# VHH binders against Probable endonuclease 4 (nfo), part 34

Target 1, 285 residues: Probable endonuclease 4 (nfo), of Persephonella marina (c0qri1)
Amino acid sequence: MVKIGAHVSSSKSLDLVFDRGREIGADTIQFFLSSPRSWHWKERSDEEKELFIQKRRETGISPVIAHSSYLFNLASSDPVLRKKSINGVIRELKLCEELKIDYYVIHAGKSKGLKESEAVKNIIDSVKEIFSKVKLKHTFFLYETLAGQKGEIGKTTDELAQLMEPFKKENTGVCVDTCHIYSAGYKINDEEGFYSYRSELSKKIGLENVKVIHCNDSKTPFNSKRDRHEHIGEGSIGYKGFEFFLNDEYFRRLPFILETPKTADWDIKNMERLRRLIRTAPVAQ
Below, E stands for the ipSAE of ESMFold2; O stands for the ipSAE of OpenDDE; V2 stands for 0.75 times the mean of E and O plus 0.25 times the DockQ between their complexes.

## First folded at step 21 (VHH; framework vhh_7zox_3)

Design t05 (from q01 with S52T; at its last look DockQ between E and O 0.05; V2 from the best seeds 0.00; counts 0 for: pae E 11.7 > 2, placed apart)
Fold by ESMFold2, look of step 21:
Structure t05 (fold): chain B 285 residues (1-285), chain A 123 residues (1-123)
Amino acid sequence: as target 1 above (285 residues)
Amino acid sequence: DVQLVESGGGLVQPGGSLRLSCVASGFTFSDHWMGWVRQAPGKGLEWVSDITSGGSTGYADSVKGRFAISRDNAKNTLYLQMNRLKPEDTAVYYCAKEPYHDSSGYLEYFDYAGQGTQVTVSS
C-alpha cells in the first residue's frame, strides 16, 4: 500500500511521465511542468491535456506531483524577478488544476541579502498574490523543507510554520525531503532523532499537513547544510532513516518520491531497496 | 557586473596534475557557495565540486580522492587541484557562483558561470 516512485522526465510531452513511471514500476511520480532552467512557458494543447488524464487513469499511477521551476524566488527584493516568479507559479498552478495534479512542491525562496524576517514577509506577500489569482480546488501547494544553504527559507519547522500560518484555509502543506532535513540538522537516522523530528512536525505544523516525502540519501554528512542526494543506503543517512519513515503510522500513507541520481536502472534499484524496508503490509482480502 | 575568470587549463598527460583558478569580482565572494562544473565535447554539463561559504566541500564520485576544491576569500579566488588526471576528465571547466545539483540527474540553475578553461588529458 505504500506508494513509492520517482521524479521522471517531462520532456517532449507531459503524458509521457506516465509511460516513464510505468517503465520503472513507480506507484507515484513527480516531474517538472517545464524546463527548470528556462523562463519559457509552453502552452499545452487540449489534446495533450486529455491524453495526460487518460494515461493517469490507464496506469493508475497516483498521487501525481509537480515540482516548481528552480528559477522562482518568491522572496526576491528584485521586483522583476519576483514578478516573473509569481506569474510563473500562477501559470504552473493553473495547469496543475486543469490536469488534476495532486501536489505542487516549491522551494519557498532565498533571502539574497535580506534579513530572514523580510524574506519570510516577501514570500507570504507573494503567496497572497498568487492565491488572489488562482483558486486551488484539487491541488495542494506544498512548501519543501530545505537543507539550509545560505539564504534558504524553509530549513526549519519554525520557518515552515510561519509560512503556512496565513494560509490555513487554503490547500497548503509541506513536503519533507530526507536529505534536506538531515543536512539541516535533523538526525533522522537514529530513533531518538526521528521521533524528536516527528514530534516537532506534529506540534508546529500538524502531521496532517505533511503530504509528500522526498526520499533521498545524502552524499554529505549530518548537518552539512548541503544538498547532495545519494542512492538509498549508500549515503550518510543509511537504511535506518528510511525504515523509520516507511513504517511510521502516518508517513507510510504518503507518497515517497526518489530524486536520486538517474544513471542506469538506479530508480528501479532504489525503489526495490525501499520496498524491502517495509515491515507491515495489509493482509490481502 | 559579476565576473568569473577561469585559468590554469591546458594539455597534460594521463596521470598528470593541473590547478585551476577562478578570480571573482562584482559580488561579495565570501558570502557565496562556489563550485566547478564541466562539459566534455558532445556531453551535457556535469557537476564536479563545490565549497560552501564556511569551507565545507563536496565532490562528484568520478573525481573524489583525485580533486581538491579550495577558496581564498582574501583574494576572491576559487581553486581546483586536479591530480591523477584521466582522459575522461577532458572538458571545459567552468567556475560557478551558487551551483545547485538536482539529484534526479539534472544540473540545476546557477546564477553565473565563468567563460571556462579547457583541460585536455591525452598522450
Scores: ipSAE 0.000, ipTM 0.161, lowest interface PAE 11.7, mean pLDDT 87
Fold by OpenDDE, look of step 21:
Structure t05 (fold): chain B 285 residues (1-285), chain A 123 residues (1-123)
Amino acid sequence: as target 1 above (285 residues)
Amino acid sequence: DVQLVESGGGLVQPGGSLRLSCVASGFTFSDHWMGWVRQAPGKGLEWVSDITSGGSTGYADSVKGRFAISRDNAKNTLYLQMNRLKPEDTAVYYCAKEPYHDSSGYLEYFDYAGQGTQVTVSS
């Protein structure tokens, strides 16, 4: 069965993410461990952690995904920001490991004036430091595909391959965001483009290293280099683009997470739309 | 330890006004984004208003023009002036440290919240 869920609020207490996931009928969930725009770190109580574990068992929601703070930039040329980012990621990963969160999704960083090669190097060095201080046994560290906005690293499979190369023995992988790759110039909304991208992933990254699909339509046109999520079928990707992923032999085994605008009951609606696209038999390669 | 203590709630008639206060302690109040969130009966937490450390304010569409958020850093106090109250404003109101919401106003996260103060608008 294809697992479909959404990003949910972690307001008030982390354990409530399961309640909120259940409310919308999610099979899987994603949430922030802390404010994505604050450097403040909130220590979680033992009671909260226990409730988290308990509710996870009760609801059966799986996998569980954490999204990193938006403030983190592992590519930063600013040593202060870079160090803060590294430390932030370390704290978040430690909590993930403690709570046995399955996946941790991160935007690797932005070059902000650096050469791409320098930015990639910085990210690799940052991740090396992170893994020197955090041993991931359960949680996977996932690089998210990016749209290619100014300075973003991870907008191409080549960039991701470079980032992945030094850490093949670590729990690392990729989160594919449909909006981001579409905006980055991968034409996933037609059959040829989808299989081209799939082949590219297979060759450069390995399909087995793709662990999560962020399922978002795009408000902006193809190859816009902009990150603007839209409701499923309401954007420029359209239903066909999602149908390819949902019915692919491999991708259909992955969790699909909606990060679409949070208005009304759109999470429920979007999940329903995705479910309607699922065929009884996968497309064999 | 971070403490947020709300006050000022009560029962008012439609069209009435209330002024909520939140006294903060345990952190440098002036350095943080503060806000108000609320939970109506049978509903989830929703973002109401926030104010940056610099004093910039934001409001949910449902309260724009009626509510005004402010802060007194010298007193470590956050305020919410609520005017032209409506029955749909009935909720427990919470003072929140570092609230984050998306462009649609969906409350994604906050660091801390107080115990809340009950606001009831009824004829």
Scores: ipSAE 0.342, ipTM 0.723, lowest interface PAE 1.4, mean pLDDT 94
ESMFold2 (binder alone), look of step 21: mean pLDDT 85; pTM 0.863

Design t06 (from q01 with S103Q S104T; at its last look DockQ between E and O 0.94; V2 from the best seeds 0.73)
Fold by ESMFold2, look of step 21:
Structure t06 (fold): chain B 285 residues (1-285), chain A 123 residues (1-123)
Amino acid sequence: as target 1 above (285 residues)
Amino acid sequence: DVQLVESGGGLVQPGGSLRLSCVASGFTFSDHWMGWVRQAPGKGLEWVSDISSGGSTGYADSVKGRFAISRDNAKNTLYLQMNRLKPEDTAVYYCAKEPYHDQTGYLEYFDYAGQGTQVTVSS
């Protein structure tokens, strides 16, 4: 069955993400391992880690996804920021491995005055350093597709292919955010545009390397280069874009994570909207 | 060994004022974002206000102009001055280390919170 869920709070204790996922009826969850605006790291007790593992088993919520801090910039030309970012990713990945978190999603970086080619090289060098210090046995390191806001690296399949090329034998992959790719110029809400994007993904990075879908509508128009999430069906993408992903032979097997605004019961409502788009064929096969 | 101890809550009439305090220990207080979060009866945690290590402040729309957050790094103490209190401000108020909220005010993260102090606004 298709796994649908949302980003949930990891405040206080990591194990509570499972309680919060259950409260909204999520099949799968995403959360932060640390404050996304702080360089400080909270040490987790063995008791908290064991409770996390226990609640994962008890609830059956899977896959489990961590999102990186927003402070990290693996492309940075500032050596202090870049080293802090590398060390931060190492710490988060080590915890992911301890907790057997399935996917770690990161924004690759921002150029911040560098040439794009130089930013890409810096990211690759940073990830080489990270993998020299962390061996991923369970967790996949996922570059997220980005909207193309000023300096973002990872808005196109070409950029992602470059970032992944040195790491084909590592646990790496891609998270596709529907709002981001729509804003970056992929017209996924019409059939030709969706299948063109799918074909581009297949040819340039391989469909099997797409591991997570961030399922967000867009407040801004097609190709806006802006990252503004909206509730399912209420943005510029509309239901058709999500219907294509949810019913695709490959993408339907992936976790779909909502990152839409958190007012009221909108996670519940958005998950129900997505579930209604899933086609069933009980007499086929 | 992180400890956050809130005080200063109580019963107050609508339109009244209270000043909350939070004494912190077990970490280098001056290095961290600090904030206030609250939980009304039967509701989830709501971000109220935060303050950076450098003193930059943020407020939820529901309290902006009425509440003022401050910190005294020499005393490891966080404050919340609450003015023109309303019945909807009734909640347990928690001091939080490293809070983070989204654009709606939803608390996506914090490291630690204290045991809280009750604020009741009623006539």
Scores: ipSAE 0.712, ipTM 0.877, lowest interface PAE 1.4, mean pLDDT 93
Fold by OpenDDE, look of step 21:
Structure t06 (fold): chain B 285 residues (1-285), chain A 123 residues (1-123)
Amino acid sequence: as target 1 above (285 residues)
Amino acid sequence: DVQLVESGGGLVQPGGSLRLSCVASGFTFSDHWMGWVRQAPGKGLEWVSDISSGGSTGYADSVKGRFAISRDNAKNTLYLQMNRLKPEDTAVYYCAKEPYHDQTGYLEYFDYAGQGTQVTVSS
């Protein structure tokens, strides 16, 4: 069965993410470990951690995904910001390992004036430092595909391939965001475009390294280079774009996470919309 | 240990006003985003307002123009002036440390929240 879930609130206590996931009928969940706009770190109590583990068992929600802070920029030319980002990621990953969170999703960074090659190098160096301090045994470190907004690194499969190359022996991978790749110029909303992208992923990244699908429609048109999520079927991608992923032999094995606008019961609605697109038999390549 | 203690809630008639206060301790208050969230009967927590360490403010659409958030860092106190109160404002109001919400106002995160203060707007 295809696992479909959503980003949920981690307010008050981390264990509540499972309750909130269950409330919407999620098979899988994503959440923030800390404030995504604050450098301050909240230490979690042993009680909270134990309750997290317990509720995970009880609910059966899996996999469990953490999303990195938005403040982190592993490409930064500012040594202070870069170091802070590295340390922030280290703390988050340590918690992920402790809680046995399956995937950690991060926006690698932005060049902000640097050449792309320099930004990529900085990210690689940052990740090297991170992995020197954190040994991932359970958690996978996932680069998220990005839309290509100003300076973003990870907007192309080539960039991601470069980022991943030095860490083939580490628990690393890719999170594919449908809105982001569509906005970046991958025409996934038609069959030819989807298979083209799939082939590209296979060749440059390896499909086995794709671990999570962020399933978001786009408020903006194709190749807009903008990151604006929309409800499933309400954006410019449309149902076909998601249908291709959901019924692909490989992708259908992955968790699908909604990061669509949080209004009313749209998470439930969007999950249902995705489920309707799932066929009994997968499409084989 | 972090503590947030809310006060100022009560029963008011529609159109009335209340001023909530939150006294913070156990952390450097001035360094953190602070905010107010509320939970109405039968509903989940919703973001109401927040204020940055620098004084930048945000408001949910439902309270914009009626509520005003402020802080006194010297007193480690957060305030919420609530004017032109409506029945739909009835809720338990919580002071929150480092609240974060998405574009729709969905409360995705906060570090800590107080025990809350009850606000009831009824004729």
Scores: ipSAE 0.611, ipTM 0.841, lowest interface PAE 0.8, mean pLDDT 95
ESMFold2 (binder alone), look of step 21: mean pLDDT 87; pTM 0.880

